# Ledger of designs, part 151: VH-VL binders against o60147

Target 1, 175 residues: o60147
Amino acid sequence: MLEKNKYLYIFRHIQTNQVLLSQGNVLKKTALFQLPYPLQKPVAPNGMRPAKLRKDHWVPLLKVEFPNESMFQSVFMQLLNYRKYRSVQPLTSDLLKLPIPVRRRKIMRQEVPNTIADLADILNKEKFPENSVRLQLSDKSDSEYADWPPSVQIDSEEIKLSRGFREKTTVDEAR
Short names: E, the ipSAE of ESMFold2; O, the ipSAE of OpenDDE; V2, 0.75 times the mean of E and O plus 0.25 times the DockQ between their complexes.

## First folded at step 6 (VH-VL)

Design ta7 (framework fv_tiragolumab)
Fold by ESMFold2-Fast, scan of step 6:
Structure ta7 (fold): chain C 175 residues (1-175), chain A 121 residues (1-121), chain B 113 residues (1-113)
Amino acid sequence: as target 1 above (175 residues)
Amino acid sequence: EVQLQQSGPGLVKPSQTLSLTCAISGDSVSSDSAAWNWIRQSPSRGLEWLGKTYYRSDWYNDYAVSVKGRITINPDTSKNQFSLQLNSVTPEDTAVFYCTRELYGDTFDYWGQGTLVTVSS
Amino acid sequence: DIVMTQSPDSLAVSLGERATINCKSSQSVLYSSDNKNYLAWYQQKPGQPPNLLIYWASTRESGVPDRFSGSGSGTDFTLTISSLQAEDVAVYYCQQYYDTPYTFGPGTKVEIK
């Protein structure tokens, strides 16, 4: 459920290294709206919806467990704001000199280090209790993109996903 | 460089399980940029995709609706191979079966040699 | 499911002449996030598995001769062999990999006349 959700999943594209943020334990096709170039040709009569999400093209980058839903929502919203801020900043003169495809590839390659740095920055500002936030990384070396506060416990265990990127539960979570 | 080598019996009786194996060399079955597929070919159905297995921090399978419920595609990381089990076969399952590698964008870039499986009594 | 159709069913072309094969998908295979057409072309000779010729609708696989070219976008695609050689006698298939189940066209047989 969204109101009981305290997990943040972040996914990485296997070829482009673009990043998607997910609320809870599922990756939905609406997450494609986070990408800089998601809507090149509309597939629906009303024109502005993303194409089908290819789940086989995305791997989990990291999973964060928060103590409660309000902390999850605060961090998630701040990450979206950081991404929005980056997307509207004027491009440097160096980037403007590059052809559009090269420029896009360079920007996409930086999403993984940028997202990890942004997450750490937010967690450092929030001053959560010691060991209250659990961070699980698919590749432990990715933790080196940032300095983490004492509120964060880092594990490098494999992140397991259900067939729809939903974790299987032993309890019925339906209303 | 990449090679896919198929093995398994070429004759299966109706109602039994069809079992094939695809051994991989030159790549890892757990590569997170690849997926491992089974395709069959028959005069009546043409080329028909059956399903795939792939590793994205956990193992996933996608299956065609036409065989869903009687198909299993499983990886074996220790032997670097993957297998196909198709239950309750009928003569309509008679086909040449191929295993193949899928990469982002390259689709099915490497294919096994093919295995003719005949379903008859 | 996305249905693939090909035309013609068979082609007889003289050596050195152009061969053109058409492929249609029942819905667009152009993916919005990368602006790529998820369409491939395969060549199959008797007794052999299919061999990948073209992916992304127009990108030639390594080792494929320049006489093979792919074009089109969305739902309408074409494979062209600019100058048919004897070794090109085969059945050609288009395939979409936009969505599962992945689907193939019924094939076009290319022969020498």
Scores: ipSAE 0.044, ipTM 0.665, lowest interface PAE 6.8, mean pLDDT 83

Design ta8 (framework fv_tiragolumab)
Fold by ESMFold2-Fast, scan of step 6:
Structure ta8 (fold): chain C 175 residues (1-175), chain A 122 residues (1-122), chain B 113 residues (1-113)
Amino acid sequence: as target 1 above (175 residues)
Amino acid sequence: EVQLQQSGPGLVKPSQTLSLTCAISGDSVSSDSAAWNWIRQSPSRGLEWLGKTYYRSDWYNDYAVSVKGRITINPDTSKNQFSLQLNSVTPEDTAVFYCARVYEDSLGFDYWGQGTLVTVSS
Amino acid sequence: DIVMTQSPDSLAVSLGERATINCKSSQSVLYSSDNKNYLAWYQQKPGQPPNLLIYWASTRESGVPDRFSGSGSGTDFTLTISSLQAEDVAVYYCQQYYDTPYTFGPGTKVEIK
């Protein structure tokens, strides 16, 4: 029942506001390799982060339905590339003035607005048909972080969070 | 210029809550360039940072793991002050408590309150 | 937690002579992105709060006499008083602000010989 070939799910951490991208409504441990970006404290070599995935810490931010798998894969890969690009940019002088824990919290909190802006930027660069991309958000106000192209149809219904749905977003039983 | 003035009781019974206040003049508790800290000093542990509160578009708190779960640091923008509450105190919490400012340009503790000796005894 | 150590525990120096205090951190407090050492030095006299002398390992705080200087990088730091004066009798502390919890050294007591 997991139709991953044309659906992109984006999840956020309830405490840190860090973002994970998924090809379906179930988060896989491999998504954790996205998490070192950004981190201001040195972590494992090559940006890898050994961590447990906790189902109660991640909630849906939005889901996107694409017309076909080719378009989904293109957008998904571009989002990963935007995320990688952000992780290697020099920090601004304003951020460098902040203590490392404060810098990390500020950078992590910006992952939600940054990811939404990046998604919109990618969709504006692609020439998808009008109303062909369907966007559903957990909080509709998050759509205000970007200007959306005519190809995007924003669903009037928000994603409703329920115990059953949240439990289906995790693939491991580790706490 | 900037001054920090502390107030609160100097004697607290074991298991009770220790409460101190730090009044700020010459700066705003909601300044986005400052963080407001509590530090204690005892012969056994030396200088020990307890936590901070700071405003960056929203209010944030950071606490030392040694006191996490017992500590609350709260700003009061209407009175331009911030407070410390430390729950379930023991004689090992006996210390001189200081409030202090960190300014983002230096990140050192550039202004300190006068200090309050808090004795935890029956 | 980053552990700070200082040496010596105490030192006695004659008036007008050089005093040198060492500080070590259990891990580097040099942040590669901004190339700054997140290290401060404080002076504390009896009955008073600590007073900031040096920040960013080597930058002297406003109003601090030029006989005080900080040096070092990474894990090893030094506070130098080039010509000790009577008012410099105090306990000196190093402190890292690289990561929370912020941690202080145990202090070095400076006395007149």
Scores: ipSAE 0.000, ipTM 0.467, lowest interface PAE 17.2, mean pLDDT 80

Design ta9 (framework fv_tiragolumab; at its last look DockQ between E and O 0.03; V2 from the best seeds 0.00; counts 0 for: pae E 9.2 > 2, placed apart)
Fold by ESMFold2-Fast, scan of step 6:
Structure ta9 (fold): chain C 175 residues (1-175), chain A 121 residues (1-121), chain B 113 residues (1-113)
Amino acid sequence: as target 1 above (175 residues)
Amino acid sequence: EVQLQQSGPGLVKPSQTLSLTCAISGDSVSSDSAAWNWIRQSPSRGLEWLGKTYYRSDWYNDYAVSVKGRITINPDTSKNQFSLQLNSVTPEDTAVFYCARDHYLEGMDVWGQGTLVTVSS
Amino acid sequence: DIVMTQSPDSLAVSLGERATINCKSSQSVLYSSDNKNYLAWYQQKPGQPPNLLIYWASTRESGVPDRFSGSGSGTDFTLTISSLQAEDVAVYYCQQYYDTPYTFGPGTKVEIK
């Protein structure tokens, strides 16, 4: 009886280029748990929670409209799996040669091109019908990070947020 | 390159609305990497942040609790400026008011020249 | 609200000598998602708006001389002027931008001895 969700929103941090996936046009605090382990690691002996969601930090990167909920869920879950896979890979030798602060900045900056490439890879493998997936990009040049299949139609119209940003309590849900 | 120019009256009567504008050059008021702040400074309270407006696919405002309920900060995309309206002013609102840009969350890098506003009958 | 305090209220330093200003926040301003301290330092000269010197506790703003440096993490921060010049006579403010309302310290006045 629930409404079908066929939209994927991807948000970008305005300064770090870190990426968050959302199942709707409102970014939730739980999305912060998607961030790389080094930035989420408890630093204090008693542990520290992730920083609270700040709406001034994030802007839409892209929006994907799928024909139905089943296709949305398949692609969304695969993106989460790709992100998990990337987070556990060994650092390259060129990254290991950099000072830690420079290394972290470079890794975070790569999240935008990596996420776009992963999305395109998933869509190329899924063989969806021609022109069935609508991709809206805030910056059209970001489409150049990948080769897109015939199933994707690209549109650079402004991405609208109907509700804006909302911080949601996650204390018990995250544990 | 980026410049903020303030305008508005320097004298406001108690109970009236204080209204100031900040004109932006060299950047867009709707830039998604910027936020547009109002700060005031007085001997009694020092530097006091009042609020900000910013564009992230939609317009948002954040306001300090001390002025919440009587403050409005509004962008004007067509004129590339943003304004401050502070209602029901009292002599305690007498201060130098500044507009300032926050850019990439790297502090407030550009400031307006400041406007002394005296609240007096 | 996060309360900012500074010490000392004022200091007099001879030309070429080191000046140190301390800033404390009532809560940590370390943002775990990017591992940055949302703490800035500003310089204000009479009749002028504040001028940004340091952001994220230790990053110098473009055009700021390298004699200015910021250090610290969490709740305790320091601004250091390694060799005071005449043009450095000013009031210095720390500011947290970790949470709204953003808050400033009361300022530290630096004068020549």
Scores: ipSAE 0.505, ipTM 0.801, lowest interface PAE 2.4, mean pLDDT 85
Fold by ESMFold2, look of step 7:
Structure ta9 (fold): chain C 175 residues (1-175), chain A 121 residues (1-121), chain B 113 residues (1-113)
Amino acid sequence: as target 1 above (175 residues)
Amino acid sequence: EVQLQQSGPGLVKPSQTLSLTCAISGDSVSSDSAAWNWIRQSPSRGLEWLGKTYYRSDWYNDYAVSVKGRITINPDTSKNQFSLQLNSVTPEDTAVFYCARDHYLEGMDVWGQGTLVTVSS
Amino acid sequence: DIVMTQSPDSLAVSLGERATINCKSSQSVLYSSDNKNYLAWYQQKPGQPPNLLIYWASTRESGVPDRFSGSGSGTDFTLTISSLQAEDVAVYYCQQYYDTPYTFGPGTKVEIK
């Protein structure tokens, strides 16, 4: 009998573009611990971990079906490591010139493209068989953030998701 | 243009079930960025949020504690509407009931016309 | 539950003058993840549903005149009508949507003096 494939689910915050990784199609409260509020450094210019999971604030970004659990676990841990590595990098001079609210938004908005690029980088480095990894996106144009290896089959159907999210500006977020 | 149209009876006897429907045009009840709310308004309680239904990879409901156990809010994707059922009503449930959309976390930007529901013998 | 209070209960303001309405929440409605205050202001005229004026504490809904402005953060918020007009006679409600159950303030009635 065939072993059951394993799924990676990725969610994004509808306003901030922050990203959460999940082993299931619903987020657990513990997923919030993935968000950057590293105990090792101040969070003044960056977004922060919310006090609780508001499920109505997070929407599907993509899902990935792996051939087996071992491959899922490897990729999942690597994605977390990429996120940790990025969280300790110094800010660029271009970011430092921005007002703090604008800087926060710009950093958080990079989480979707960065996570997609990280996933593709991991899959390009792994030697998976052709078409053995199935990828479904909520917005197919998001696949353009990366070059995908032959091992990835991008599903022709999108996850049903409302598109057209817009960044909103407040007095504190605009200068 | 998004519009919410309410329907349902205006008079309900005590201990029975209040049922209202909110029909949606210009948006989808399954929109990933929306949540579909019921609110009531009475002189004694003012504006009171009752609950919401929303789709985020699956369907969820959140209900106010004051009505939990009596309330059910259901989406109907085939008719593009959502409903309110409130069981075991008393005269204290007499109010104007509104449905409302929360979209993009921008507050409740679209409201139904309101339905006065009177609970009396 | 987050309790919302408003002051004053009512106010009378001369046409063309400033009206200021205060709203307080029993706990912060500022979300750290997006740095937004999940607070809205509604206007309600007799026989009508509430009408959204302000969301995220300070952002005007489209079509709302710029004489309406919101300010504040955390637990203390204000709605200001910079030059009151006759059509602004209404009851104004603040509302938090930070956490369920969502809750409304008791309302502030604004009248022409």
Scores: ipSAE 0.006, ipTM 0.603, lowest interface PAE 9.2, mean pLDDT 83
Fold by OpenDDE, look of step 7:
Structure ta9 (fold): chain C 175 residues (1-175), chain A 121 residues (1-121), chain B 113 residues (1-113)
Amino acid sequence: as target 1 above (175 residues)
Amino acid sequence: EVQLQQSGPGLVKPSQTLSLTCAISGDSVSSDSAAWNWIRQSPSRGLEWLGKTYYRSDWYNDYAVSVKGRITINPDTSKNQFSLQLNSVTPEDTAVFYCARDHYLEGMDVWGQGTLVTVSS
Amino acid sequence: DIVMTQSPDSLAVSLGERATINCKSSQSVLYSSDNKNYLAWYQQKPGQPPNLLIYWASTRESGVPDRFSGSGSGTDFTLTISSLQAEDVAVYYCQQYYDTPYTFGPGTKVEIK
């Protein structure tokens, strides 16, 4: 209940490394609208946006705990804006050289590091209190994609979540 | 299986236009992962790339400077083929001409059978 | 333009022995964005078009025997036939497709000694 208000989950696609943002630990169908490219046949990985959400194809990339919902909403919206901005930027000459399928794959491969870098940049600008934001990664090495501000405390433990959603806990079963 | 079949005259008079066609089977001329090339070969000049045409949400052409201004490569989607036109030919243009496919920038993996074109009066 | 050179011009090798062909480009054909060498090797027999053997400097085309291998990076490349067979008698060409115009080497004729 309160958990979904202050927790940001970022998921990556197991094949394409595309990224989805989620408020809370359950990936919703509406998250697919975050993908910058329209649906193309065949369905992903060749397409940019799959027709349906396959939760089992998405794994958690990182979890961010904010002090409150307001801070979460601010960062969430900024992340979406960063993504939209990138999607409308002109392609570099290096990318234009490539066949379209190869180009698309290359762009998608950069979503994970770009998203992490965006998050760090946003947090640097927000200047939240020291150690007020807790960052937990599925792979600790992913933290190396960015320099983090003092507001971010990187958790020493990796997150262990199921694909597309949080695994049930004793607390969840009691609800 | 992808195949390229060349056709066109093997004899052209000086100052006239050389015209060749390459018919594609097993792939599309408008493939967004392929490029369609013309190459010629002669004892004096070896293998020489002339140009290519390819579709990437739009049609593009690249030409070698050595033949730029005289060369045109045109795709024909209705017939699934592409053509070569070389204007104002001279005996120096005499060569075996090949069409070839580049797929995913992994070299030219499919070639036409070649067409000897002789420029002579 | 990128100029391609090959050495030797011709090579005579005994059956079952190793054949080595060198290719050089006037500038690097290594692309920094994908860390790939835009270099291909072709085999050509009389009356036939070139046949693709190797692309990305070291990747064998489908159907190409494993005795053919490509190596090198930047400006220096090598095609190796580990054990020459009778059917390998041909002219071999390197080609860069790093930048237009695409350019070919002058070719190396491989014969049986």
Scores: ipSAE 0.223, ipTM 0.721, lowest interface PAE 1.9, mean pLDDT 89
ESMFold2 (binder alone), look of step 7: mean pLDDT 94; pTM 0.960

Design y10 (framework fv_tocilizumab)
Fold by ESMFold2-Fast, scan of step 6:
Structure y10 (fold): chain C 175 residues (1-175), chain A 119 residues (1-119), chain B 107 residues (1-107)
Amino acid sequence: as target 1 above (175 residues)
Amino acid sequence: QVQLQESGPGLVRPSQTLSLTCTVSGYSISSGYYWSWVRQPPGRGLEWIGYIYHSGSTTYNPSLKSRVTMLRDTSKNQFSLRLSSVTAADTAVYYCARGSEWELYFDYWGQGSLVTVSS
Amino acid sequence: DIQMTQSPSSLSASVGDRVTITCRASQSISSYLNWYQQKPGKAPKLLIYDASSLQSGVPSRFSGSGSGTDFTFTISSLQPEDIATYYCQQSWSTPYTFGQGTKVEIK
């Protein structure tokens, strides 16, 4: 493969618990388009302005190492599809009874358990070789949100939280 | 800053392979985005052909999948389209375009290259 | 495949008029809808993405709204340079599909 991306990095927002997927250890500004709720209120004349990426507000949730790039791409695209599917589901009557700020807070809080459950569901559906997918978490207790298939080996070491993500200079190329 | 430009033969014979190259400047094709081909037959609407993701993974329109191949050359910052077994129905202006991640809107387009399939 | 249907297929309006084009998806696509302008002999130009977000450099007279299956594109005050064909495009799933286009002409 010409470009080897076999790692999936998943980040969580420290305040909202919203989740971003990344194809590398560098979180790109374009990842903010994954969010169903903007982190900032509308400020632009044309309505909503995309939230700015604040590197100190996002921490790694987990990283996944795949045997090869094709398996990585398959799982990554399926996770994006699961997120899109969740965004179009009707809200339950219980959620609709809540004030909008409370409702959104509850929805956002579920992104971590939902993403972990979705990842596990995808990996259980795929018949990957035993111990071929390596999972490393920032908090090992988050693995309890799902039952993992035999293809997954969970690293005994937690992710060391490192600060100073670098925005890709190429995604900041302005006209 | 970002520019896309198509190049390749403007005339292809029936049953042969249509080959086009898109040269990208101002952005590395290996750094992100869905590098896409879209075609438009004369006087008709737009049809998405497929994309090659910055990693090299491809997805093609099912209506064309058996005939389409997309490749990238990261050293030249180019990606290409090959469409085999062409017929008159493949006569169209072919555009290369950059598709954003997740929302997949096409924010930069080439100028378009007319390919006529004729004997 | 998700079918995108635009209405009307063509329209003629006067300078200064409000022009409205609608786009309907055969299934829910949330807000994953984009609008493009295409002038004769030129490549399409992105105007609106994610249903309602105005692309940088695009005049504020262009706007979009909608969610789910029904979407609207509006030109608040038609200008002569707005003569073009306009296309909606869904980005919910592959294959990505476009509406048939709406030709906008000035009377």
Scores: ipSAE 0.006, ipTM 0.513, lowest interface PAE 12.9, mean pLDDT 81

Design y11 (framework fv_tocilizumab)
Fold by ESMFold2-Fast, scan of step 6:
Structure y11 (fold): chain C 175 residues (1-175), chain A 119 residues (1-119), chain B 107 residues (1-107)
Amino acid sequence: as target 1 above (175 residues)
Amino acid sequence: QVQLQESGPGLVRPSQTLSLTCTVSGYSISSGYYWSWVRQPPGRGLEWIGYIYHSGSTTYNPSLKSRVTMLRDTSKNQFSLRLSSVTAADTAVYYCARGPEWYDYFDYWGQGSLVTVSS
Amino acid sequence: DIQMTQSPSSLSASVGDRVTITCRASQSISSYLNWYQQKPGKAPKLLIYDASSLQSGVPSRFSGSGSGTDFTFTISSLQPEDIATYYCQQSWSTPYTFGQGTKVEIK
């Protein structure tokens, strides 16, 4: 039996620690709309150009396998809602006093721990069957950002791919 | 101004459950941040106990995980700590704190509540 | 767990002296290190975050430096109100851990 979209692919930016969520193992340019901070300044004076996706800057963070597409969609939508909720919270006065690059680096640096915590929070409130959700991480120590429910099993094998979840990422980048 | 205040019994009998509440003012606990408990035995250093995320999800220090529960009450803007099966080794000043959150540090702390475990 | 070791465990200095405290992590924590001040009977207060960033409202005589495993905290000119115990804390991974503290006294 083939089920579509039962995998969630999570990527992190190698320099900024920003996170992108993907339904496929290849990032597409539209994923950049998830980012609260642009990776590039506009190429003014003639207006803003959309940022280009650089695959060499994004590495696998973790892969989540769900029992079915319905559970995948529920968790994926909740993760997007958590990210949106975080992005609309007001910045603290202390953070606003920092130079812009320092402020944004600190916020971006938290996206990996935040995404992992958010995923665990969603999975803890859902009542999925024992060992039905499988996590495979690039760095197993990242699992320590959260407490996982009995529904989660963490794969002993880490992700070893250095550029995305697929070997032929450049061919697949075009939409 | 964000302020945190601990409350709860200052004396707990061995084998009983230690229960503390942190009341937060100036910020809604449900709108963001991680909310932590940190303890300090008399004359010793600081030990992180765990945190509760603004949504209710928790992470505990593995050394205490089997005995710790944290809950939140969003209507009262409070979060609480329950530590079961206490012994004399659990005698400490207990602090609630905001963090480590987005910014990877503890920025606001309660004044601390001394809990003595004694018969 | 990441172990944090502070040196020295205590020191005595005169008002106006330069005071230096060091903190060593058992593994690389990049710049994910914070410094806190704790006065007797009070909660810890954040002074330095991200190894070298001064918290808003904290006097400029306090500074931090370092990366990886070795970190330094400095008070450039010790004032009477600086008498306290100082703690480093790593935020690289859970469980979050603190150094054992350095007690700063006036001689």
Scores: ipSAE 0.007, ipTM 0.469, lowest interface PAE 13.1, mean pLDDT 81

Design y12 (framework fv_tocilizumab)
Fold by ESMFold2-Fast, scan of step 6:
Structure y12 (fold): chain C 175 residues (1-175), chain A 119 residues (1-119), chain B 107 residues (1-107)
Amino acid sequence: as target 1 above (175 residues)
Amino acid sequence: QVQLQESGPGLVRPSQTLSLTCTVSGYSISSGYYWSWVRQPPGRGLEWIGYIYHSGSTTYNPSLKSRVTMLRDTSKNQFSLRLSSVTAADTAVYYCARAEDWLGGFDYWGQGSLVTVSS
Amino acid sequence: DIQMTQSPSSLSASVGDRVTITCRASQSISSYLNWYQQKPGKAPKLLIYDASSLQSGVPSRFSGSGSGTDFTFTISSLQPEDIATYYCQQSWSTPYTFGQGTKVEIK
């Protein structure tokens, strides 16, 4: 299958900037277990099921194509470990001074820069062959959150975004 | 039904600029895809020249980049190729073609326009 | 640039024969390989994309396989209308590059 096995998709939430990792272009409901701050209420009373996934609230952040499944699995698992590590770290004193809603919003907004930096860090450590990893971004300026190794080939063309999301990009905000 | 059709002079003198236009019907060139030019010298293989993305962004074959310009006219649903400083080596059938943006497959082609470079 | 090498440059086969063409990339291109059929005086026609996916409307006797650097294109039972030159093309990176072509003739 083309869209799985060797492809990592990373999605961002249009309102919160929270990030979800996916092994293909389809977000699974279980991906919501990645989130430390659930975006939606659990659909089951016991809280064991993830909240209902609203696919229209998630847009592609980036897509990574790996030359083989082994490299894909290594990078994917390391990204999950980075997310787990970040979720259990003590909050800084500056964050603790903020009201809980403000604190959570600030933490969530950092997930995009953090995920991109984590991806680049993993790829820099792994010493993959030159131009063996293909990276395509929805906003190519997001590549500036990290320094990329020679193994990474960044696609010159951006992933197409929905009309609604396009109006809310950083470019449209005239930064 | 998507159709592509090349048009332009079939004879160009050495040192002049080769100019071709591709007229697209059945799909808006500003709505998607890479709009591409590919050439084929008589009896030879295929050489990709470059593409213009539906946004207007262009990428050219490095072997031709200094001589190539691609433009789009969204009001006429056309895109064009200009190749400067031509020589006899530029004699070829020139095709316009549409490439899917992720997989890069050329799914629709024009019929081709033969351009001969001679004095 | 990625170089694409096809083998053989030409072949002659009988109607009903299994025809196999090989394409090799100078570096790994994953599955970003497309196959085209070109009949004399006509534009190329996309047959296979992404190494193994059959383009809509293309007969099932055409197939592709492979990944990385080595790719194969097969016609399971050659028909008279299949006389053409076949090209592979990589879309892993620009510049997009084509193999030199394989001319298929009927003996």
Scores: ipSAE 0.005, ipTM 0.481, lowest interface PAE 16.5, mean pLDDT 80

